VH-VL binders against Tubulin polymerization-promoting protein homolog (tppp-1). Designs and how they scored, part 10

Target 1, 180 residues: Tubulin polymerization-promoting protein homolog (tppp-1), of Caenorhabditis elegans (p91127)
Amino acid sequence: MAAAAGFNWDDADVKKRWDAFTKFGAATATEMTGKNFDKWLKDAGVLDNKAITGTMTGIAFSKVTGPKKKATFDETKKVLAFVAEDRARQSKKPIQDELDAITEKLAKLEAPSVGGAAKANAAGVYSRLTDHTKYTGAHKERFDAEGKGKGKSGRADTTENTGYVGAYKNKDSYDKTHGK

## First folded at step 7 (VH-VL; framework fv_bebtelovimab)

Design D6 (from D0 with light chain S95K)
Fold by ESMFold2-Fast, scan of step 7:
Structure D6 (fold): chain C 180 residues (1-180), chain A 122 residues (1-122), chain B 109 residues (1-109)
Amino acid sequence: as target 1 above (180 residues)
Amino acid sequence: QITLKESGPTLVKPTQTLTLTCTFSGFSLSTSGVGVGWLRQPPGKALEWLALIYWDDDKRYSPSLKSRLTISKDTSKNQVVLKMTNIDPVDTATYYCAHRGYSGYDYYFDYWGQGTLVTVSS
Amino acid sequence: QSALTQPASVSGSPGQSITISCTGTSSDVGGYNYVSWYQQHPGKAPKLMIFEVSNRPSGISNRFSGSKSGNTASLTISGLQAEDEADYYCSSYTKRSLVFGGGTKLTVL
């Protein structure tokens, strides 16, 4: 039993993007289908049919959702953890490296891809859904520290209750054999 | 046993490209899971990670130095090469290559070369 | 400046125990169980002492142990010996890269 892997993203920000993909083609949907999950990963460049295939994502999705065939946000994170684990088994790289590769691509994705005028409209909607500049200040400060050469000591938020803490929820998918 | 040794110029002029070679034995970069990294340490200062290359040619770079660094391998010669462009006096440091340890969830450097001091002087 | 905070120095007497802290954030030490500790004697390459927070490589004395609580990892050295006098560095995974602490000089009195 292995060291835990966690999600290196801002849960609140990603949840808004997840919701947009969940509702793609089904405006009232509250849980993500396997089809929309694959679309999210494909649009982000995660599902490339080389390192990560539709077979891998299908197996992981089925493992988590079972017969209901749709996932909540937390269940979607479990699917992503299984995809990362399957990929790590093949690549022999750390599970965390594979998970971070996936999450970095998903976090950068602007909007669902639809083509033509429909794509422009989807991008606009997605931008509105992710606009939360004040409360994502900590996340933006981290990006600045990483990309623009901001001091690392300034990035350490001693009283910060960040989305990174929520990453520990995923420990169960890697290091636990039974539910508590 | 695993051994690594750094080689390259010990004195470099500002604006030049520094090329360092790591020659190793006791493992192969054709073996799945194997990786080799480069780290440096300026005199009297902390260690800094620079880059890592895996057996499958996948590469990782320090975000702050990525634009200046190129890591490559020659599996048949048991060598890993690091190139750093636009060298500056602040790049004066002992440069180390090291073998990536692997437990399936992390990586760390379990065997290190002796290091090579590179002085950048005009 | 180093990404991880370590005390500049610690000291102890032979036979005693000392602990060196390594404080980061929820994006490195606090976010993962991927903390390593290295020992460095003057003029020598670093030597791996601990990996994955608390695991010892083959050949490392059980006098060296590692732990973590929240955003702070700790290296504990029991039964201090003169040979333990060295610089100690912590390292942590962060976003597909590695960061290091500033180092701690251990003096054995």
Scores: ipSAE 0.385, ipTM 0.654, lowest interface PAE 1.8, mean pLDDT 82

Design E0 (from w1 with heavy chain R101T S103D G108A)
Fold by ESMFold2-Fast, scan of step 7:
Structure E0 (fold): chain C 180 residues (1-180), chain A 122 residues (1-122), chain B 109 residues (1-109)
Amino acid sequence: as target 1 above (180 residues)
Amino acid sequence: QITLKESGPTLVKPTQTLTLTCTFSGFSLSTSGVGVGWLRQPPGKALEWLALIYWDDDKRYSPSLKSRLTISKDTSKNQVVLKMTNIDPVDTATYYCAHRTYDYSGYAFDYWGQGTLVTVSS
Amino acid sequence: QSALTQPASVSGSPGQSITISCTGTSSDVGGYNYVSWYQQHPGKAPKLMIFEVSNRPSGISNRFSGSKSGNTASLTISGLQAEDEADYYCSSYTSRSLVFGGGTKLTVL
C-alpha cells in the first residue's frame, strides 16, 4: 500500500547522459564515481549547496554504493531516490515532487560542462519526458519500506487514532527537528 | 479557522489575461510543507488542477496549461495570485483556491474557498 | 476528458451500502498511495472525505471508507443517509501532476 518514488524519464535517453558523466575524466569508466555524480547534479543545477548539498549527496551515494564507491545506472537511480527522500524530510514536500524536480533537471542536461552553468542551457525541449519509467521489482519493494506512504504510517504519533491531533503532533516534532 | 476566498473579474473577454487572487487566514504560507493550489470546474464537469505554490516559492503547474499559467504569492498579505493568459470560452469555470499540507490531510486539499465563477464571452 | 474513470451515477436506499470505483493506470492510482475523495453538494465547494487511499480527516463519519486494489480505488459509504446525496470525485497523483475522475452522482432513493 506504500508508494515508491517513480522516475518520470526515458531510461535509455537519460542513460546516455549518465554515461557521459560517468566517463568525464575517465574515458573507460563503466560506473559513476561520487565526484562525477556530484558534477552531474551541479551542472544540472540540482546540487546548489543550499537545498541540496554535497553532504546530502555524499551520504546518499555511500548508502547505496558502500565500500565500492561507484554506482551502476540503476544504483545511481537509488542514490537519487535517497537524495529526494532527504530533501523531502527538510522541505515537507512529497518525495515524488522532490524526485520529479531532480529528474527534470537531470534529463534536460545533455553533456558535462567545462564552463559551468552556461552549458546546462544547451539542454532544450527535446529532454521532455514521455513517462514510462518506474522503479519496479526488488528496488520498488526496498524504496516502499523507506518510502513516503509506509514511512508515515510507521510513526507512533501518526497512528494514535487522534485525527488532526496526531498529524499536528507529527508536524510539531518535525518542525523542531528541522528548525520550522 | 483556516479560510480562503477567491476574488477577481466574473466576466472576461477572449484573448485577455485572467487574474485571480486568493486571500486566506488561519495559516501562514511561510510554514514548511504548506501549499496553496488553484483548481477549476467548468459548469457540470469535473475538477481540474491548475497550479500549486509552496511555502518556499516552489511552483508546480498542470503540464497541459503550464505555458498559460503564472502563480505567485505575497506571504505578508496572505495572498496567492493566479494569472492565465489568452483566455478562451472553454476556460469558463468556477475557480477555487485550496490549502494543502502533510500534517492534516496527507497532501490532499483539505480547505477550499467558496469558488468564483468566471465567464469568458465576447 | 477526465483522466480517472468513475461511473456517472450510483444509487442506493437509506441504510444500504454503496461503492464508487475510480479506475486509472499504474502511472497514477496504481503507482501512488495519494488517492483522495471529495464530496460536493450543488453550488458548494468540494469537501475532503478521504486522503491517502483510506484515511479520514477529523470529523468525517466512519461510514465513509476508502480502499485500493491494483489500478482501482474505491469509496464505500455504509448506512446510506439522505445527506450523502452529492457528487463524488476521486483524485490521484500522477507524473508531475494531479488528476481527477469525472465524478459520480450519488442518488439516495
Scores: ipSAE 0.355, ipTM 0.660, lowest interface PAE 2.8, mean pLDDT 81

Design E3 (from E0 with heavy chain S32E)
Fold by ESMFold2-Fast, scan of step 7:
Structure E3 (fold): chain C 180 residues (1-180), chain A 122 residues (1-122), chain B 109 residues (1-109)
Amino acid sequence: as target 1 above (180 residues)
Amino acid sequence: QITLKESGPTLVKPTQTLTLTCTFSGFSLSTEGVGVGWLRQPPGKALEWLALIYWDDDKRYSPSLKSRLTISKDTSKNQVVLKMTNIDPVDTATYYCAHRTYDYSGYAFDYWGQGTLVTVSS
Amino acid sequence: QSALTQPASVSGSPGQSITISCTGTSSDVGGYNYVSWYQQHPGKAPKLMIFEVSNRPSGISNRFSGSKSGNTASLTISGLQAEDEADYYCSSYTSRSLVFGGGTKLTVL
């Protein structure tokens, strides 16, 4: 179980971008596949196969979607939270800092990358991604992987995952090791 | 023992660029998980976080000030530098640099420099 | 302007206990377990007293304790001593930033 804090993006704006990636190669699709999720993160520079790998995104995607193997927008946010948690465990940075890095890159990406035969299929989608006239203001949403209102326990668990040691566990070990 | 010390001009004029240097000892900004931040405190007011740089050159900025701030490091000199452009009298404050890492204080700022007062006046 | 609300002042006598509150929203204090408390004596840099709601750094007296309920974090100082007289600031994570309270002046009578 993962917990994440807040997504500092405009949900309505990002959902339109998300919809464009959901429909990449499948014009009538309403839920995002793992392949299109990875494309979104790769195009945004999030999936770099160094800090964030396809193995990490695949595990996170599977945890959220299960046998369905496709995600709604809200489920996609849960996948991003798990990716941030997994990265934080490796980087020794706070989960919120890793989530912010991911969301900032995703929010800057205007359109799916297009090559060769796929270009015509993305033309209409690209127009939607660049039309910001209907976007509402910036959105700060407190997010947790199991739903809103996750308490201290969930956030404490994410802290434990980043260091493999909870804040409370580390305190006494550090004091003993370093002579208080 | 971890120590940090701020240096830079104590008096600057509006519209100038403020450059502050943090020189530290007792830790390396090559160590995984280590970060150095900049904070400020106007006289009689609350603390405000400005910027943070991590060992891997990852940089974080206060959203309201991001367009005015640049943080950089020179790991070999044990220095972190903050630049703030278009300075204004409201930027008058004591500026602090501070250390953080999960291993010591769960990402809170555990060791602080003494601070340097920067006065912005015409 | 401060993002987190603290009482301007609190007072107590030596040996007593006092509590300082820090009230935010669900997007900072209520949403994260990254609440810190700093002690500041006049003319000096802040000193970390509590991190991650209730943890003490090495060398900080167990007279200092932290807690949180909903959107309000609290710092409790037991066995109050003259040297505890200082300004106390709370801090919390928020999305993309760190925010601070306005500070509380503790007077030891």
Scores: ipSAE 0.462, ipTM 0.743, lowest interface PAE 2.2, mean pLDDT 82

Design E5 (from E0 with light chain E52Y)
Fold by ESMFold2-Fast, scan of step 7:
Structure E5 (fold): chain C 180 residues (1-180), chain A 122 residues (1-122), chain B 109 residues (1-109)
Amino acid sequence: as target 1 above (180 residues)
Amino acid sequence: QITLKESGPTLVKPTQTLTLTCTFSGFSLSTSGVGVGWLRQPPGKALEWLALIYWDDDKRYSPSLKSRLTISKDTSKNQVVLKMTNIDPVDTATYYCAHRTYDYSGYAFDYWGQGTLVTVSS
Amino acid sequence: QSALTQPASVSGSPGQSITISCTGTSSDVGGYNYVSWYQQHPGKAPKLMIFYVSNRPSGISNRFSGSKSGNTASLTISGLQAEDEADYYCSSYTSRSLVFGGGTKLTVL
């Protein structure tokens, strides 16, 4: 569940949303791939290729996941913090304000999108994508192959880790409030 | 020099909408990193942040008051406007607008208007 | 009640040093370096004295200094002068918001 400190999640069970995107194309997946991370941010309107680009998300994902190329929920929160940090350098806004903008958009998005879908239709798509029993044999195999193949190569692999972890830990509220 | 000044009604009745205008000079609200906020202070009490607007029209609101607040800007007039609906006697306070930027103040409010006292009574 | 805890009052004599504390949690003062201090004379708007924990705006006397340890930020005024008599407020970021302390009245004896 979203904590008050560091992440601005409103009414939604963001972990459940995260799980849905994690399982997109790979019903048994427990960690999010860079490709599914980018899909989540794109569907939410966060990754717009103007203010926040695939290069920015790739760099952030790589910094957190390294060679593993996939993120737990807590690691995904760190990736979001790095995206906010990168955006803040460009916008000259506080990191927290940029993180709040990102997390509000993510919290508002209930389900992975289908082109042209309304909110009610998106809820139906969510149900279909998260319920493995609704996949036909051929459709499920296609989805699993595409999701797993791209998960193995990872978005993170196209972007080098620049070693921002130390600065992030010192400056970011997330590590101070979520370090147990 | 940066200056800001608040204007609006000094006496408002309960349930009405309060509209306050901040008129400023010495900076542009089109400059990257610049924001203008609204704060208030009830007589003898602490400061409370209400809302913030950035140069790119990004808006932030106090969570407890968000449903009642609207902040907007007119960059050509050098003005920021705050509207607060359903005013109540507990909203009696001196209202301030203030400038902020990273370059000069690390996102603290570095220049403030003189404040305008708004009294809410029936 | 205020989100950040400050003593209601502090006092000192001219030439002395005093310190005002501002205590929050790991979700505000402890978690963020966006900590600032404001001075307010009666009937006047607040004046920024310290930002980003320990930085002074141009024109603020070096008698004013800021620091932070864990969840507590501190404002120290050295070489206390009559003109320093005022209310002092701390402020910090938190998730979704910006919060203030209850204020401390400094009396110069």
Scores: ipSAE 0.530, ipTM 0.775, lowest interface PAE 1.8, mean pLDDT 80

Design E6 (from E0 with light chain S95K)
Fold by ESMFold2-Fast, scan of step 7:
Order: structure tokens, then sequence, then C-alpha cells
Structure E6 (fold): chain C 180 residues (1-180), chain A 122 residues (1-122), chain B 109 residues (1-109)
């Protein structure tokens, strides 16, 4: 379960949005269901059934949550990282760029789609989040589609090392940069 | 053969908006993984990355300049356009557009236009 | 100021080897394997010489090689030739951006 990605958002502000979607249709819920995760991504325009599909989000959600089928905020971030990784394999773009596209859309979304009047406090909180947040990330992220390398000899595809879809990690450089 | 060429005004006044066009051949911005970026180089100074647009209209901007920059594309015309608002004498530089494909060259730009010098003066 | 540190100049004689360093931090050169090197002759656009630390584009001489140790990347040019005289710039990926070195002027004596 290796997954790490730099989230270019303000965790505190996004967590308030996350909490609103977590409680959509279940006012006492403390962990996000797969259904509410998909609603969050659909409302934000992330889940478009073209670039990012319900199959992709379902696989990523299940990979992180297992039999629990509910995600904490930190687990939800891991799900988003796997969605970005899966998308990067298909688009042939950097995983960080795919993650940034997802997080920018989520950060711009003020509130879940609801019938009737929205809560004034929720709208105010959402309006405070910018689409530029502090970058945090320590892991190298690179993905090659369908086990295909970068087209360069002498470089191992990281997905071949796990038997599953995985993020690229150069262990030699990681050890030199991060120590131990 | 991949080629790119920049065009636009060579002299701009402070506070105006600079619009530059990159016209290219030898590749398509409908091909997955392909991107076109803009970079600049003030006289005697380092290169600076400004913006990038991908085949799927995904846009990336230098964090320090994002509020001033807009990048767009017209895939049918093989063109990418950069707009920079509130131009200042410090923006005097040679501006380049450049090609890249992530799955081949990572974050590196493998083919560059000739560059166009933009002077900002009143 | 440039984000990555390069020596302002380096010189060598034909047939010699020279090395140009590019020093950053653990958040750019040290943190990622996305270091590129560009050659620029006066009045010309940059030309990609090395990408992802040590890879050569098609058509680039094997006299040019790249490496990295910790926070420092290096470009080595062996069998130095007159046409190698140019400015050399390193570049690295960093958090949401690309940064560049200040450039090194190579003089072939």
Amino acid sequence: as target 1 above (180 residues)
Amino acid sequence: QITLKESGPTLVKPTQTLTLTCTFSGFSLSTSGVGVGWLRQPPGKALEWLALIYWDDDKRYSPSLKSRLTISKDTSKNQVVLKMTNIDPVDTATYYCAHRTYDYSGYAFDYWGQGTLVTVSS
Amino acid sequence: QSALTQPASVSGSPGQSITISCTGTSSDVGGYNYVSWYQQHPGKAPKLMIFEVSNRPSGISNRFSGSKSGNTASLTISGLQAEDEADYYCSSYTKRSLVFGGGTKLTVL
C-alpha cells in the first residue's frame, strides 16, 4: 500500500468540505462512504465518466478502505492519490499534475448539491479556500501506462515490482534525499 | 520534424496585456501526453518556466505568476496562446514556447521555438 | 536570483573532460529524478542535452553524460570540442513548478 502524493490544498479548509459530503444524507456520519465520495467528485466535475469513471473511483476506494467500506479524511486522500495514479497511467501525464487537477476542482467546490437553501456558515467557510494551497509531499510520483516504461533502456517500471498499479519510486534517490 | 515559432508584439507598454502565440508543426495537441509550455529568459538571466497546457486542456502555471497568466490552445490551428496581464519592465525577456511529452522526456522540453524578444518600455 | 546554483564559468582544452555542477535542495534536485540540462549558443534557443538526470535524447553525443549525488546534479562533457562552447543550464522539478540554474559559460581554450 504504497501511495504518496503532494496535496496542494489547505487540509483544514478541505476537511470542512469533506465533512459536509461525509454527512450528506447521514447527519451523524464520521467516515465517508464510497457513494458520498463519488458524489463529492461528481459535484466537483472530477468524476465525469470519461477521464475519471466510477469504476476507477470504486477500485481506488476499495483498495484503501478494504472491508470497512468507509474512509477517514486521511484515507480519502489516499483514495484520491490512487485515482490520480490510475488516471496518469491512461493520460501519460505526471501523477502530480493529475492529482493537482483533481484537488483544484475539489477546492473550488463550495458545498454539496442540496435541495432548498444552503447553510450560510458552510458557504462562508468554503469561500475562504483558494485554489492555491501550500504544497506538501515527500514522495516521487511517476506512473507508466500498462507497465510501459518511459521508452528508455535501463529503467525498471515500478508497476512490475508490485504486480499491481503503483506509483514510481526511485529507492536509491529516495534513500539519498530522505535518509536511512 | 517538430517545429515551433513564437509571434506577438516586440514592444509593450507597462500595465498592458501581452499576448503571444505559438504556432507549431510536426505534432498534434490531441495526442495523449503531449504538452506545450511557455518559458522566458530576461537578458543575461536564467530561464523561467511560465505555463504549460496539455492535450486534454489541463493547464499548469508558475505559482508566482499564476494570477497574471492565461494559457489556451486551438488544436485545429496548431496554436497555443499565452496572455500576461499588467506587464512591467521586469517582464522584458525573450519568450519561448516548447514541446514536451511526459512519458518520453519527463518534465524536460525537447523542442523549442526560436524565441521572441519582448521589450517593456514606456 | 536562480533557484539552482551553477558555477558562472568553466573552461577546458580540446580533448579534455569538464564537469558542471548544479546544486539545489532536497525539495528539487535531491527530492526528484527530474533533472535536465540545456545547451544554449549565443542568440539561439536552448537545446535539450540530458533529461531525467542521465538520459540522452536521440542525436545527442555520448560525450555528454549526467549524474546526481544528493542535492547536486552534474553534467560531464568528455572529449571537449570547440562547438561545445556555450552556456549550460540545469533544470529540476520542484513542488508544482520547474526551476532553473543561473547558467554556466563553458569556454574551450
Scores: ipSAE 0.561, ipTM 0.781, lowest interface PAE 1.8, mean pLDDT 83

Design F0
Fold by ESMFold2-Fast, scan of step 7:
Structure F0 (fold): chain C 180 residues (1-180), chain A 124 residues (1-124), chain B 109 residues (1-109)
Amino acid sequence: as target 1 above (180 residues)
Amino acid sequence: QITLKESGPTLVKPTQTLTLTCTFSGFSLSTSGVGVGWLRQPPGKALEWLALIYWDDDKRYSPSLKSRLTISKDTSKNQVVLKMTNIDPVDTATYYCAHRGYSYGWGYYAFDYWGQGTLVTVSS
Amino acid sequence: QSALTQPASVSGSPGQSITISCTGTSSDVGGYNYVSWYQQHPGKAPKLMIFEVSNRPSGISNRFSGSKSGNTASLTISGLQAEDEADYYCSSYTSRSLVFGGGTKLTVL
């Protein structure tokens, strides 16, 4: 599940960015609205309406916040984990790979845009993510390219009749019958 | 049953480009979630991951080697090709291609089926 | 140079238990639950024994178990048998990449 995924970022540094987006248009706000969550993801290039859509983010936000419709920083991390999990179900890639693609983009974006196109900063990331950012720069580039459409019919067939999913399920059955 | 087999030159000269081909059966690279990776192991040394290609042509490379590596696939031939430029004696290793297990919860670069490996020696 | 630290060798007698450690940093072993273990017999390709810290692929004996504490992952082999004699490698996810340990030679006495 989403709760099992780890965040490849420095919470204190990212919380400063989160707080800036939380207060965008509402200077006294302490919890992030769904609108400001979507703005953060759009400005960072995460919400592209190709790989990650407003429908996906809306569903994830609602799952975590319920009737409150506002998220704390920790709740926002849970929303991001659900977005990554939803993306992983579609891509069939590891949840951590999808979460890391999201968090790398969010960590680089320092402040909300005021009508101009938002750009991830190439330098100036002062968090403990500096080494990770350098090490995985190539993967960020390739993920952006992935945003171009994928064949839906091939995914549907794979989802229904995959031997690899069967092999994974067999491992669970073995553990249940033989112990540990 | 899933099988993979590496092929390519066994002796390469420094500065040349090494091209290795992985030919597989028992799965398709048109299947959502499937990936094929390349790894190497110098004689008596540790394993090193090089590259991965997914069914949707999405590619991953070792950051230290990215500038030298190109991975590609030919789905109709059941083949994945790795090219490594500017080969050096330190690149002498057994090269493996391997299948990445498929499930959104199954293994980050965990390789469940491996080819037999092909030894590539780099010398003049 | 390997990124993850493993002891060069471990040994045990048939029927005993041994543990192989794999030590990294908070950016790999300590940061994620994506640790795998491979068994390699001389002249053979590696075989996946454990993935995601503690999960076994279908067909792998329950004598093999994995765990993690902080920056150190461990592979434990109980009821040691002669055929367990092999090299063992750990690997961990890091920053959308994969790193390996230096390997441990297990000798069954």
Scores: ipSAE 0.350, ipTM 0.642, lowest interface PAE 2.4, mean pLDDT 81

Design G0 (from w1 with heavy chain R101S Y104W G108P)
Fold by ESMFold2-Fast, scan of step 7:
Structure G0 (fold): chain C 180 residues (1-180), chain A 122 residues (1-122), chain B 109 residues (1-109)
Amino acid sequence: as target 1 above (180 residues)
Amino acid sequence: QITLKESGPTLVKPTQTLTLTCTFSGFSLSTSGVGVGWLRQPPGKALEWLALIYWDDDKRYSPSLKSRLTISKDTSKNQVVLKMTNIDPVDTATYYCAHRSYSWSGYPFDYWGQGTLVTVSS
Amino acid sequence: QSALTQPASVSGSPGQSITISCTGTSSDVGGYNYVSWYQQHPGKAPKLMIFEVSNRPSGISNRFSGSKSGNTASLTISGLQAEDEADYYCSSYTSRSLVFGGGTKLTVL
């Protein structure tokens, strides 16, 4: 399940940064390539090749974009949700916590790495992006949590996410029986 | 088997900094997937989440209180510490620390300390 | 004031079933499958009864069950017993925080 998480950022401001990364090395581009997606996450400190790797981002990107191999802004948000889900499975933290860590780093980043001066120009924008009092609930877009399950077989899709619930229930029993 | 216990001053004056310590046993805060949170409950009122710290020192704070809160851990002592600055009479509450579950979806607090009542008055 | 709305009180007789509602918005209860329920006896710490809408921790009676429809989560207690008399709190994940309901006092008559 990657669809039940909200983005804690100002879409309009972040889309400006997304557009800058989309156009990095390709001035007329309107959709973000996997290479530029990875650059955005690397510049922001999200893609560190430890907690979040190029393999994880590549799998998430391919899952959303398929044969098109490029993403709109809304599709890029779906890729980020899948990265957060993959990280959450590994970290044992909630998907929302991992998504918030990713989005906070992305919102702080001003522009693609082009030398220090360009980043200074976005200091005011950065302050606006990180000041939560300037964001409304409308800027917290949610994913289509129901679309995936209801598009095929509701009950079967629901059971796809029972593994972590079963693991939680079993963890308490495991702790009691093993008592490390 | 998992147990937690809160300790700290029971009476604090306005404008001071409140420091609370959670001492635990039955788990290690070096274990991947483990976290400890702080919550509070004013007398006769609802529970409120304050802060959470994970084994990897990742910290999360209630947005409304973030500027006043610092959470830290000492893994070798099995302790988590919460500091709240500029204490006010409205901060009078029973303060709880609680263990977070192992699962990636597990935000519920599955084991709680007994709570410590902190009264803020002059 | 609490982020999630619960009835202030609910009552039932021994052996009866009761349901406690927890109403939020599409940005919390309606948007996430991370609803928990806690039981609190006077002077004691909360005890986790239900997590992720409908799952029970080890040791929790199957008389307790949870569900969700739209923006409302529900805790149902079947076969009411005197020891069920307590305050019940719901909790939900939001995009930025964990929030709680105002609490419901269950009286077993």
Scores: ipSAE 0.008, ipTM 0.573, lowest interface PAE 8.4, mean pLDDT 79

Design G6 (from G0 with light chain S95K)
Fold by ESMFold2-Fast, scan of step 7:
Structure G6 (fold): chain C 180 residues (1-180), chain A 122 residues (1-122), chain B 109 residues (1-109)
Amino acid sequence: as target 1 above (180 residues)
Amino acid sequence: QITLKESGPTLVKPTQTLTLTCTFSGFSLSTSGVGVGWLRQPPGKALEWLALIYWDDDKRYSPSLKSRLTISKDTSKNQVVLKMTNIDPVDTATYYCAHRSYSWSGYPFDYWGQGTLVTVSS
Amino acid sequence: QSALTQPASVSGSPGQSITISCTGTSSDVGGYNYVSWYQQHPGKAPKLMIFEVSNRPSGISNRFSGSKSGNTASLTISGLQAEDEADYYCSSYTKRSLVFGGGTKLTVL
């Protein structure tokens, strides 16, 4: 059998964190948007706009999700693998070392950052208004994405793009670039 | 052209801290992708990887030994230092430092020092 | 002792081919294509012979080749020569670490 995703984390534990970020600003969401993906990485200190930038995450997210612009947990792992690959090209470290740096930070982050409060005060009207505003924004962005609605998008198979599969793909490209 | 050489005490007492220095030439530990690792080999036994330090001061350690190991570098002196605390007779081994060659995966070590035998007596 | 299993010894005559196996699990050799092989002469430091299963560093003879099937990696030495007599160690990436085989002593008769 082929290797798993190359992720040195507990999938069940991390999926709980992933679900929290998926539902940030959109309580019924079941797939993660690019915006919430970037928030997850930024809150965890992965998206620092130095080593890992919004351009890198945007390219990786688009490569995996295509016109759908939403990722399942397994698709999110593929996005992370592409981010690790892109970073490894620049740092010249092994892809696995870059993926481990990313996943360690993500696994430590319990919940999305919400202003100064980790948990909303359900008793306050102002708290509800603030949350409602955020949910309205997230909802509008989903409508904008849907408004550009495309027919059913054909999807390239990205399930196999783990850190290691990505390494072989990049190695082939690198070999062609440096080969005779 | 790439050379590495280990130095440090050859005889150490149990419970002490072992400090080993790797001095190298032919490459810079400020160049992207470059790393220097430490490995050891007890007499008649297998090689064991201990630690690695990258040009950007990123450090990697063997999980089983991490609590006892500290790796550091002095880029201007072309040196990498390994410290191992609470030394024990089972730590008796030839210690090597080695240059990590560029690879998309793992740590293929392409140039090695000659090794230094460290004996821990009780 | 060692994480990867190698035969303790192997022998051959000049001009023959020999193969050294390195058996691990699905979490190292079987799970990744990141196997390296090192040659070590008595009293000397190891020398990298193969990396990433089958790649040769510059200057390594094409008599040395690597392959992998399932959880077992193999180093094959063709056209065996006296200077090939040495200990051979395999190494594989695993979760957050490197592991090594116990080593194989090659004797050239």
Scores: ipSAE 0.525, ipTM 0.773, lowest interface PAE 1.9, mean pLDDT 81

